# Ledger of designs, part 18: VHH binders against Rho GTPase-activating protein SYDE2 (SYDE2)

Target 1, 120 residues: Rho GTPase-activating protein SYDE2 (SYDE2), of Homo sapiens (Human) (q5vt97r660to779)
Amino acid sequence: IDAFRHYSFSDQPKCSQYISGLMSVHFYGAEDLKPPRIDSKDVFCAIQVDSVNKARTALLTCRTTFLDMDHTFNIEIENAQHLKLVVFSWEPTPRKNRVCCHGTVVLPTLFRVTKTHQLA
Key: E = the ipSAE of ESMFold2; O = the ipSAE of OpenDDE; V2 = 0.75 times the mean of E and O plus 0.25 times the DockQ between their complexes.

## First folded at step 16 (VHH)

Design c1 (from x1 with D56S Y57E; framework vhh_7pa5_2; at its last look DockQ between E and O 0.65; V2 from the best seeds 0.00; counts 0 for: pae E 4.1 > 2)
Fold by ESMFold2, look of step 16:
Structure c1 (fold): chain B 120 residues (1-120), chain A 120 residues (1-120)
Amino acid sequence: as target 1 above (120 residues)
Amino acid sequence: QVQLVESGGGMVQPGGSLRLSCAASGFTFSSYWMSWVRRAPGKGPEWVSSISSGGSETLYADSVKGRFTISRDNAKNTLYLQMNSLKPEDTALYYCAKEYVEGDTYMFDWGQGTQVTVSS
């Protein structure tokens, strides 16, 4: 998952299958991040499988609406159906980090992508 | 009730070492990524290091790489930070944090902190 994509087939069957095994996810970057208000913003990227965090990056400095990276996540999954990549901002107030953008892939059909801004 | 109690802080000369520990209770410690976050006087929180739930993945801020080592003992519900080659700029209140997702927010829940002071 290296870009957000839209899947337009309206008559796709619901995914009922589960995937187990070792998976490598190569992440090239993200676009349409919320721009910094004054200066650079620190962000991190997390991988969630069925809404459970499996891996994340260290903090990265982001000075634009575009994050360019070349990172491979190696994760172990068990009975999984959904893969979600989320970019969070490191917030000045403690304890809360809001979503900058995300993409979702439905296993095993491989594709459903949603583009969003921070909810806070 | 989630409880995180940091200890092991103190005063040390530059170049010295300290080992911080964090006793965790009130949640399944082995199911969560854990981190160390620090706050120098007059500054906002700064992420220092994180470790995966099983302990196999570690992440470090650039400012501490090669000097600090994060570890955990899931049998004792304890998180550690070994700090070597300490510098005056490492002076801060160090927090142990539980990482989790709540809705669209990535949370870092902190304990009370333990003070580390590095001075000649």
Scores: ipSAE 0.181, ipTM 0.586, lowest interface PAE 4.1, mean pLDDT 71
Fold by OpenDDE, look of step 16:
Structure c1 (fold): chain B 120 residues (1-120), chain A 120 residues (1-120)
Amino acid sequence: as target 1 above (120 residues)
Amino acid sequence: QVQLVESGGGMVQPGGSLRLSCAASGFTFSSYWMSWVRRAPGKGPEWVSSISSGGSETLYADSVKGRFTISRDNAKNTLYLQMNSLKPEDTALYYCAKEYVEGDTYMFDWGQGTQVTVSS
């Protein structure tokens, strides 16, 4: 199991290569959720590829700092470099949903070794 | 320039049905996830349903699963919400929302809404 490196949301590792194809992402959950507000319990997970929103989940109630999920995303990617898994809080009042936690991986380097990976 | 105009709301008895429409303009409709959000009197906005850009994926709040169906016609730049088996608790102003990412924020941009009232 490989761990996500800690990056700022806007920072992405440099990559000069691209990959294309069909990718399946199984999401098991998230740790160390940091909701913007203590009373914010509704969250959703989004799959982004090179800053493009490819998929997301329904709203989920997060009762702890852990989000348990068992969800598979099938994503079509074209000339892609980065995969980002983001958990957002549901904050409709300002009509903005902020990041609770996220992980980013460089796709070409990841799939250079094997076609299947488990990330934490 | 983004415009979302909801329609189809009205008053119905419990168990009745309504079909909401949302006319979208000012952006490439087919490129974005779309959602319905509702606001009941005295309550904050509640997410209702979402649909992927191509329409292949649909998501529903537990409160409306099995009763509501979201769909879209990208050729007509129109989003729909078929609401069946309506309940008094479904009474709300219903908004059509464009989903998009801006920086580290997931955004919902929605229109003026259409009123749905379920009452005997």
Scores: ipSAE 0.669, ipTM 0.847, lowest interface PAE 0.7, mean pLDDT 88
ESMFold2 (binder alone), look of step 16: mean pLDDT 85; pTM 0.841

Design c2 (from x1 with D56S Y57E M107F; framework vhh_7pa5_2; at its last fold request DockQ between E and O 0.48; V2 from the best seeds 0.56)
Fold by OpenDDE, fold request of step 17:
Formats: structure tokens, sequence, C-alpha cells
Structure c2 (fold): chain B 120 residues (1-120), chain A 120 residues (1-120)
């Protein structure tokens, strides 16, 4: 079992290798959501690969600090290094949806060991 | 300069249909997720639907699933929303939105909107 490394949102781990292919990411949920506003209950999840938005969910209502989901993302990656899963709050006013939580993994390092991983 | 110009709105009876269009310019349209957002009188902006950059993935709010269809023509830099089986509660100003990320913020940037009124 591999865990997401805790990095700042803007920081990316150093990586000298690249991978390509079709990837499936099964998202089970998120804990300890930190919405920017107390009244922000709508969220959505996005997958970013090297700062490119590859996939996202529809808006979801989060009534607690825990987001329970059962969703699979199928994404095609090309010459990629980093995978980031981000939960954003829906904040249409002032049109800035900010991060509630996120996780980042270095793809080449992950797949060096095995092709299937469970991330926490 | 990013420009999003919505059109196709109007007044229809319940059960009627409308097709909205959005002409995009000032950015590489085919590289971005696009969305429709609407604002009903007295309410905040509500997400309606989204489509991936290539058009292979579409997302819908529960309130419009089965009735609305989002599509895009990247060659024409145009986003569409086919709205069928319209209801009075669909009455709103409809915005075409460009989705993008800058830093730790996810943006939905939209135009001036086109008015849709569903009334008997």
Amino acid sequence: as target 1 above (120 residues)
Amino acid sequence: QVQLVESGGGMVQPGGSLRLSCAASGFTFSSYWMSWVRRAPGKGPEWVSSISSGGSETLYADSVKGRFTISRDNAKNTLYLQMNSLKPEDTALYYCAKEYVEGDTYFFDWGQGTQVTVSS
C-alpha cells in the first residue's frame, strides 16, 4: 500500500522519468476536507496530470468533512510524471473554486514497483 | 482576450426545446473543458453541464440529466446545449464557461449569458 506524499499544492516532487499509457484511478473518497468557506457544501473532484486537467466529477454535495465516493477515472497519459487528485469547492461567487484537499504521486516511481497500487 | 458569446435563448412553453450556442474566441478552444452554468432569479449560479476538451466525456447536474445534452464543435470553436423537456424551473440566464486551473484555483470563466424563460 502506497500513500500520497504530502506536498504543498504548488510543489512537485522531482522526477527524471516519464510514463505513458491508459490509467484507471478508483476514487473512494476524501477525509478532512477543508473548504474555504463554512457554507461551501458543493464540491467536485479533478485529476490533474502535470498540471493539465484530465478528468473531473460532477458537482457533489458534501454534508460532512468526509466525502464518500465510488468513482473510477479512466485517463490517457502521455509522457507524464505527476498525478494529482484534487477536491475543489464550488464557489461561483466570486468564481474561484479553491482546493479543499489534494494528493500527489510521482508516476514513474509508483509503477517501478507494481502496476496496481492502493493509495491512502 | 477570452470571449464567450452565448445565443439561442428565448421563451418557450413547458415541454418545449431550445438549443443554446456559445461562440468562443481568444483561446485554444479545443484544449479546455467547457461548461454551462445558469443563474435563476434570486439564486446563485448553478452548474448545469460540462464537456471534456475532446468531447469524449460529458457531465450533467441531476436536475437536467436525461433532458439536456452538451456538445461541442472544436473546428467551429462552438459549444452547444440542447435542452429538451424544459420546465419552469429551468428559467435562468445561461452562461457558457471556460474551465481552467491557475495555481490552486479552479476557474469557471463565463460570458454575459443568454436568457431562457420557460413559462405557460
Scores: ipSAE 0.726, ipTM 0.876, lowest interface PAE 0.6, mean pLDDT 89
Fold by ESMFold2, fold request of step 17:
Structure c2 (fold): chain B 120 residues (1-120), chain A 120 residues (1-120)
Amino acid sequence: as target 1 above (120 residues)
Amino acid sequence: QVQLVESGGGMVQPGGSLRLSCAASGFTFSSYWMSWVRRAPGKGPEWVSSISSGGSETLYADSVKGRFTISRDNAKNTLYLQMNSLKPEDTALYYCAKEYVEGDTYFFDWGQGTQVTVSS
């Protein structure tokens, strides 16, 4: 069983099973990240809705086990049940034609989801 | 099989321009974020630029921002990188990469690359 919970729209009042609309996800930071192997590493934050990448940041330099940031994802979603915010580390493996980035799920207390209105 | 075939590399003077192309096959190109990744001699892979599956979001490393433009044509299954104001430090093997997530791992998988050499 996963020790870190991803955000479920069913945990909100009014949202039964699925949610649609223009969403703002405000991300305050992340904790308990894997420490960099040397003195820094590149990371990026991705927002996934029902296991699909909706948005992500460019690579950011990380020197510690935490990020302190103020970032907003503006995404349009339809018929969505789950949202997950994950910090991935750019940490090349000795593989022929691949980089594998392992992720740390950001706990719901470190971001806020709000529904916004589309322009008519 | 997933196939990514990069082309358009060559030798160019500092300040010059090149346009890279990547022909994709063996997967639903329009469903995936795509990237350019480069590798200079003796160095590990460096992320350069990414574009969302629909093409509406683009991301750039600070070192190329304002000089490089990523684009895609989903009808032709082709990814592009327009490189302007080229510098000697842009010399590298440039790879076209497919981005995807499985489990808690984010992958960048690429082809054989096309060589870009910027030299006087």
Scores: ipSAE 0.461, ipTM 0.786, lowest interface PAE 1.9, mean pLDDT 79
ESMFold2, look of step 16: ipSAE 0.359; ipTM 0.747
ESMFold2 (binder alone), look of step 16: mean pLDDT 85; pTM 0.844
OpenDDE, look of step 16: ipSAE 0.703; ipTM 0.863
ESMFold2, fold request of step 17: ipSAE 0.240, 0.367; ipTM 0.659, 0.743
ESMFold2 (binder alone), fold request of step 17: mean pLDDT 85, 85, 85; pTM 0.843, 0.843, 0.845
OpenDDE, fold request of step 17: ipSAE 0.706, 0.714; ipTM 0.864, 0.871

Design c3 (from z3 with V11L P45L S49A A61V S75A N77K T78S P88A L93V S111R S112G; framework vhh_surovatamig_d1; at its last look DockQ between E and O 0.31; V2 from the best seeds 0.00; counts 0 for: pae E 3.1 > 2)
Fold by OpenDDE, look of step 16:
Structure c3 (fold): chain B 120 residues (1-120), chain A 121 residues (1-121)
Amino acid sequence: as target 1 above (120 residues)
Amino acid sequence: EVQLVESGGGLVQPGGSLRLSCAASGFTFSSYWMSWVRQAPGKGLEWVASISSGGSETLYVDSVKGRFTISRDNAKKSLYLQMNSLRAEDTAVYYCAKEYVEGDTYVFDWRGQGTLVTVSS
């Protein structure tokens, strides 16, 4: 399902519905990584639900524009609308880690059809 | 005001153990991921370990896996780092950090003075 669109990080699709439950997310990787700095090689992946950090990975070394991963996240969601997968660059200075890439999906729309989904 | 106060550092021989503590205040401790970061002399800041808000998930840098254990006591608003089998390369100032999302950024917020861990023969 082509549910991940390249929205701006702050612009989320409007949704009037909410879902709750336990969700399992298997992360296969990320492509088209855009590190904010050329020397930024360390990254980590985070799962956010409605701007709440639910899970994340340890720091990973990014050697190419593609991050190959095989990781499963189990997260509880309550009255949720948006799922965001974000790859951040580790930037100890100035202590704010910036986005390398991200994907956002509207959860109620996704789970309206089936309980299991393959997202690109 | 967010406060993070680290303690437990000291001088140890290689192979020794230390337990670091962090006392948190000024925010809802149990709602945030917490982490330890460290800065060795002449080196940049390095992430060491993180723990989820409830403590069910823990993450470690590869170099400390099997040796360090991060834990938390939400009732006491405290974060811990048990360090075993210490090595010279573990020598650093260790900081406790609050993790949170701010806009389009992920923040590791360390505010304390840190605690010095020196591993030397």
Scores: ipSAE 0.707, ipTM 0.860, lowest interface PAE 0.6, mean pLDDT 89
Fold by ESMFold2, look of step 16:
Structure c3 (fold): chain B 120 residues (1-120), chain A 121 residues (1-121)
Amino acid sequence: as target 1 above (120 residues)
Amino acid sequence: EVQLVESGGGLVQPGGSLRLSCAASGFTFSSYWMSWVRQAPGKGLEWVASISSGGSETLYVDSVKGRFTISRDNAKKSLYLQMNSLRAEDTAVYYCAKEYVEGDTYVFDWRGQGTLVTVSS
């Protein structure tokens, strides 16, 4: 899973307002992923708020063009405008002094996002 | 310069326990998710466990759930892995890693020499 491009999930134009509070995001899954070439790949999903990772899943084995999951992220946010869900693939052979998981953008037609706003 | 120093490995029998430690320096430890990764002989690097920057969220690979506990002490800039009910397949060099995003890449940045855990039966 290394070829997908970013798409907007909410189709939100520039927002003049920011939100703060506790957010719950329920993620059902993804489809139309690039299939692994010869074997399965381990992947994980991360939720980013304004391009910052807030939460992620453990590694999942992906053998097909879709990822089926039922997961709820609970995150604290402050002055946030944008939410992005990204699927990263684990690289089994590291280079240099780090292991890099290449990120992919999931297609928006697959996601339902639930959030709550709480003033505190 | 980021520095990660692992310790606490050793030889144990199946069913035994070990506690690994990682001393961190050269970065704001409390701002980053941290993880343990391991490499068995002749295999690629495997993710084991992760902990959020504040310590409130932990993640484990399925094979270690219920046996391993990751923790951190932000005041001491230290990461820990309590390993119980050890099995032969847990034999590996264990590394402490800093997690962050760089461009389109999620990075597990490991720099230490690692600490060898050998579980013989």
Scores: ipSAE 0.246, ipTM 0.649, lowest interface PAE 3.1, mean pLDDT 70
ESMFold2 (binder alone), look of step 16: mean pLDDT 84; pTM 0.831

Design c4 (from z3, 15 letters changed; framework vhh_surovatamig_d1; at its last fold request DockQ between E and O 0.30; V2 from the best seeds 0.00; counts 0 for: pae E 2.2 > 2)
Fold by OpenDDE, fold request of step 17:
Structure c4 (fold): chain B 120 residues (1-120), chain A 121 residues (1-121)
Amino acid sequence: as target 1 above (120 residues)
Amino acid sequence: EVQLVESGGGLVQPGGSLRLSCAASGFTFSSYWMSWVRQAPGKGLEWVASINQDGSEKLYVDSVKGRFTISRDNAKKSLYLQMNSLRAEDTAVYYCAKEYVEGDTYVFDWRGQGTLVTVSS
């Protein structure tokens, strides 16, 4: 859990190692979502590995500041360092969907300790 | 320059079928998630379906599940949307969109003029 850190969206923690394999990410949700616009109620979640979109959800209607989820992402990673989970708002106008919340994990650090982790 | 050219729209009766196509160029097609979005008359843009790089994952808006199928041919740089059991509510201009991250935003980049699908008796 200590390997999960809050960074700015553009920040990438330093890492000198790489890992490969299959990874399962179970997403339970997000708290205190901060949509950029009040009228935007739809969001989606994305898993990014080194800036590559590996998986994401369909659009979900968020009726509160909490996003309650029970979703498992199964992703293949190759020579990867960073995993980012991001919740985006649906903003068709303009054509750019902004971040509601996100988290970043340094992958080699996590799996150095154990194969299973709980992140918060 | 990125180009996305939609085709395959037309007038169909309820219950009918259409297959939309999108020809992509100007970028590495196989490296991106692709999606279909639509805009019905008087309504905002609605996400319809998405497909990952190799087609192993497909996502759909609830209203089209079981009726629409998104697919892609990376060799042909083409995206498809098979639409079956069409309903009046499916009437819209359909756009093909490239999905990518830019800065702190996730972009659904539709650039074409779209293709009109009209479902009417």
Scores: ipSAE 0.683, ipTM 0.852, lowest interface PAE 0.6, mean pLDDT 89
Fold by ESMFold2, fold request of step 17:
Structure c4 (fold): chain B 120 residues (1-120), chain A 121 residues (1-121)
Amino acid sequence: as target 1 above (120 residues)
Amino acid sequence: EVQLVESGGGLVQPGGSLRLSCAASGFTFSSYWMSWVRQAPGKGLEWVASINQDGSEKLYVDSVKGRFTISRDNAKKSLYLQMNSLRAEDTAVYYCAKEYVEGDTYVFDWRGQGTLVTVSS
């Protein structure tokens, strides 16, 4: 695979080009992560909607090149067209008072987006 | 000009409590996730806690869950960390950081000198 694919709400049957509401994003895992340099590394998963960070996990310990998890994000979105799930690696060595964590985009087959109807 | 000024650190006995504050200026504080990170003597940076823009979501490293509470006051442009049941391993310089995405990079950006927390009998 030469390029990452992004989930697009506009791929749905005729209703709207944009989606608003409460969404559940079920995340199953990630593959092809960089191996840890020592025994393990910390990672976190973030949801970006139209390039804006909407939610993320706490740091998780990763000991391999893959992450196997079952996590659900519940987010509220408005007029959104694109959703992207990214796994970032924590870098404990700062450069000029910055910690820069590089990301790997999670393919759509590794998460599922479901519209959550409000119960109350 | 982004400024983050930490305060509230000190010497405290195990089991004690401290409240850290961070005063922010030079950016739209309410638009960013904020975090506390810490550096123990001779160690790398450790993420401690994060809070989203309106405070509706708070995240903690496992070692501080149930003991630390992150909070923010957007009107005062201030970030807080309430630390209870302190342990010797919590000894570190604590920094306030702004979180943002820059291209394919997630950045934790800290500017201040930090505030030293020492937990010792």
Scores: ipSAE 0.419, ipTM 0.763, lowest interface PAE 2.2, mean pLDDT 78
ESMFold2, look of step 16: ipSAE 0.414; ipTM 0.765
ESMFold2 (binder alone), look of step 16: mean pLDDT 84; pTM 0.831
OpenDDE, look of step 16: ipSAE 0.651; ipTM 0.833
ESMFold2, fold request of step 17: ipSAE 0.262, 0.235; ipTM 0.670, 0.640
ESMFold2 (binder alone), fold request of step 17: mean pLDDT 84, 85, 85; pTM 0.842, 0.847, 0.843
OpenDDE, fold request of step 17: ipSAE 0.338, 0.601; ipTM 0.708, 0.812

Design c5 (from z3 with A61D V107T; framework vhh_brivekimig_d4; at its last look DockQ between E and O 0.57; V2 from the best seeds 0.00; counts 0 for: pae E 3.5 > 2)
Fold by ESMFold2, look of step 16:
Structure c5 (fold): chain B 120 residues (1-120), chain A 121 residues (1-121)
Amino acid sequence: as target 1 above (120 residues)
Amino acid sequence: EVQLVESGGGVVQPGGSLRLSCAASGFTFSSYWMSWVRQAPGKGPEWVSSISSGGSETLYDDSVKGRFTISRDNSKNTLYLQMNSLRPEDTALYYCAKEYVEGDTYTFDWSSQGTLVTVSS
């Protein structure tokens, strides 16, 4: 079974604040993945908002510990708090795919803090 | 109880067309991404195509892109796969699947029956 390593801006607590709007998320890649098994394995990247899948990629071939991709997700969100980018391995027996890595962002904190800091 | 019933398979010559259907029940169809998965004799399951819950986004394996078209009708709880320019390597048992996250896994949940597509002369 594949293992994972994730990237995260912060380990923020859950917030009461919610975010709505159109979001564009650009995913450059992931590193420190466990190699697929000896044969080729497919992976896919999904974007989840409050644990609900909003978008994902087609299956991609990954033979290394590094996934290099250039993919933009355009999603519409309503009353959302958390955004999670996840890489899953394709392991269809027993029809379940496991997380290879993920990163989670708390949306209200990101927009309040990150937008203000980036304007400087 | 989640049920997915595929139909529309058959025997067709290379270059021919078939349209598969999948009737869904036991869950809120319009809330889930759906996919087609196929399995040729003696091989493992292979992902073919997926469609978003609202139908606005579609994904295809490179081997079928440009030949297959996935669609859905949320008012009829039905998933479709239009298969054109069929090739012998498309011969397989085709399953429709519900996609969802369960704990640390992404699940493709399909029935045990499927619909058989045979492409031969």
Scores: ipSAE 0.247, ipTM 0.649, lowest interface PAE 3.5, mean pLDDT 73
Fold by OpenDDE, look of step 16:
Structure c5 (fold): chain B 120 residues (1-120), chain A 121 residues (1-121)
Amino acid sequence: as target 1 above (120 residues)
Amino acid sequence: EVQLVESGGGVVQPGGSLRLSCAASGFTFSSYWMSWVRQAPGKGPEWVSSISSGGSETLYDDSVKGRFTISRDNSKNTLYLQMNSLRPEDTALYYCAKEYVEGDTYTFDWSSQGTLVTVSS
């Protein structure tokens, strides 16, 4: 299911429904990485639910525009609407890490039909 | 005001151990991921380890895996870093950092003075 949409980071699709439970997310990787700086090679992936940081990976070295990963996140959600997968660049100066790429899905819509999904 | 006060640093020989502590105040400690960041002389800051808000998830840089252990006591608003099998390359100022998301930025907030760890023969 092509549920990930390339929205602006601040733009989230509106949803009137909420879901709760334990969600498992298997992360295969990220493409079209755009590091803020050419010399920024360290990145990490974060799982956010309604702007709350739920999980993340350790720092990874990004060698290409594609980040290949094989990682499973088990996320407990409560009254949630949006799932966001974000790749950040490690920037110790100025200590604010910026987005390299991201994907957002509306959770209630995703789980409306089935409980298991392949996202692309 | 967010305050993070590190302690436990010192001088040790290679192979030695230290336990760092970070006393947190000024925010709901149990709601945030916490991390350790270090800065060696002449180098930029590098991430060492992180722990989830509840402590169920821990992350480590490959350079410290198997040697360092991060933990937290939310009842005491304290973060810990147990450092074993210390090496000269572990010599650095160690900072405790609060992790949080603000808009499109992920911040590691370490504004404290840090605690110095020196590993030398």
Scores: ipSAE 0.759, ipTM 0.894, lowest interface PAE 0.5, mean pLDDT 89
ESMFold2 (binder alone), look of step 16: mean pLDDT 81; pTM 0.799

Design c6 (from z3 with L59I Y100E; framework vhh_brivekimig_d4; at its last look DockQ between E and O 0.30; V2 from the best seeds 0.00; counts 0 for: pae E 2.7 > 2)
Fold by OpenDDE, look of step 16:
Structure c6 (fold): chain B 120 residues (1-120), chain A 121 residues (1-121)
Amino acid sequence: as target 1 above (120 residues)
Amino acid sequence: EVQLVESGGGVVQPGGSLRLSCAASGFTFSSYWMSWVRQAPGKGPEWVSSISSGGSETIYADSVKGRFTISRDNSKNTLYLQMNSLRPEDTALYYCAKEEVEGDTYVFDWSSQGTLVTVSS
């Protein structure tokens, strides 16, 4: 299911419903990474629920436009609406880590269909 | 104003241990991921370790995994880094950092002071 729509980072789809529970997110990787700089090779992935950081990875070296990962996150959510997966670049100077790629999912809509989803 | 004050640095021989502390103030400590970042002479800042707001999740750089342990005491607004089996390459100024998302930027907000760790024979 192509649930990840290309929204702007700050744009959140409207949702009137909420979900709660334990969610398992298996991260296989990210493609079409767009590092802010060509020399920015260190990245990390963050999982955010309604703008709250629930999980993140260690720094990973990105050698291509594809980040290959095999990581599972178990996240407790309460009255949640949006899941955001974000890959950030590690840019210690000037201490800002910018978005390389991201995806946003409306959780209630997703789980209305089934409890298990494969996101692309 | 966010304040982070590191302590515990010093000079140790290879194989030695140190325990760093970071006293945090000016924000709700228990609500934020915290991290340690270090900067060796002539090198850029290197991420070392992070811990979730509640302390249930910890992550480490490969260079320190198995040797360093990050922990926190939210009742004391304090972050810790237990460093064992220290190596010369661990020599650096160590900073405590607050992690926060600001708009489309993930920010590691660390202090300007740090605590110096020197590992030498």
Scores: ipSAE 0.749, ipTM 0.887, lowest interface PAE 0.6, mean pLDDT 90
Fold by ESMFold2, look of step 16:
Structure c6 (fold): chain B 120 residues (1-120), chain A 121 residues (1-121)
Amino acid sequence: as target 1 above (120 residues)
Amino acid sequence: EVQLVESGGGVVQPGGSLRLSCAASGFTFSSYWMSWVRQAPGKGPEWVSSISSGGSETIYADSVKGRFTISRDNSKNTLYLQMNSLRPEDTALYYCAKEEVEGDTYVFDWSSQGTLVTVSS
């Protein structure tokens, strides 16, 4: 049945309505990422709902401005106004007892959204 | 003050097993993703594994996948790492870390000296 419905979902800076439900988000990749400084960098992707991290990937090696991946996130959300996908870069030289990974919000090149509950 | 205390390290032969523990206090343990990070002498920190706040999602670095198992017991505020089929390249100081979002950054924060794992023939 999901094969017959239009699968489109875009991350918006501000949503005019709240979204609730259980979502499956399939992420194919991201474009326009910051290029590696030399050869490659380790990155990970996280889904944030109103700036709260709901799910994330393992570290992946990224060699270009394009991250190619095939990953499905399954998240529960309540009264969400903003859903975003963020790519964070792992930093190899931490500050005393921490690693701070800078994030870049990405516009997904293409992803499939499978909703298991109707949105209110 | 966030406190993370690792234990269970030691010296083992290649192919051996160890189980690391991390006792957490000073924050709501069950609200945070937790991770293991390791650091060999003279090297930068390397992410090993992470587990979701409820424990239902686990992820691993490719170098340890299939050999290491992360788990947590939220009733005891304790994080675990079961390490099997250990290799010399697993030799490192192992830290448990709290994961959190601070503005536009994702932070892995450990506040202890870690526990040393040495895999040597």
Scores: ipSAE 0.318, ipTM 0.710, lowest interface PAE 2.7, mean pLDDT 73
ESMFold2 (binder alone), look of step 16: mean pLDDT 82; pTM 0.826

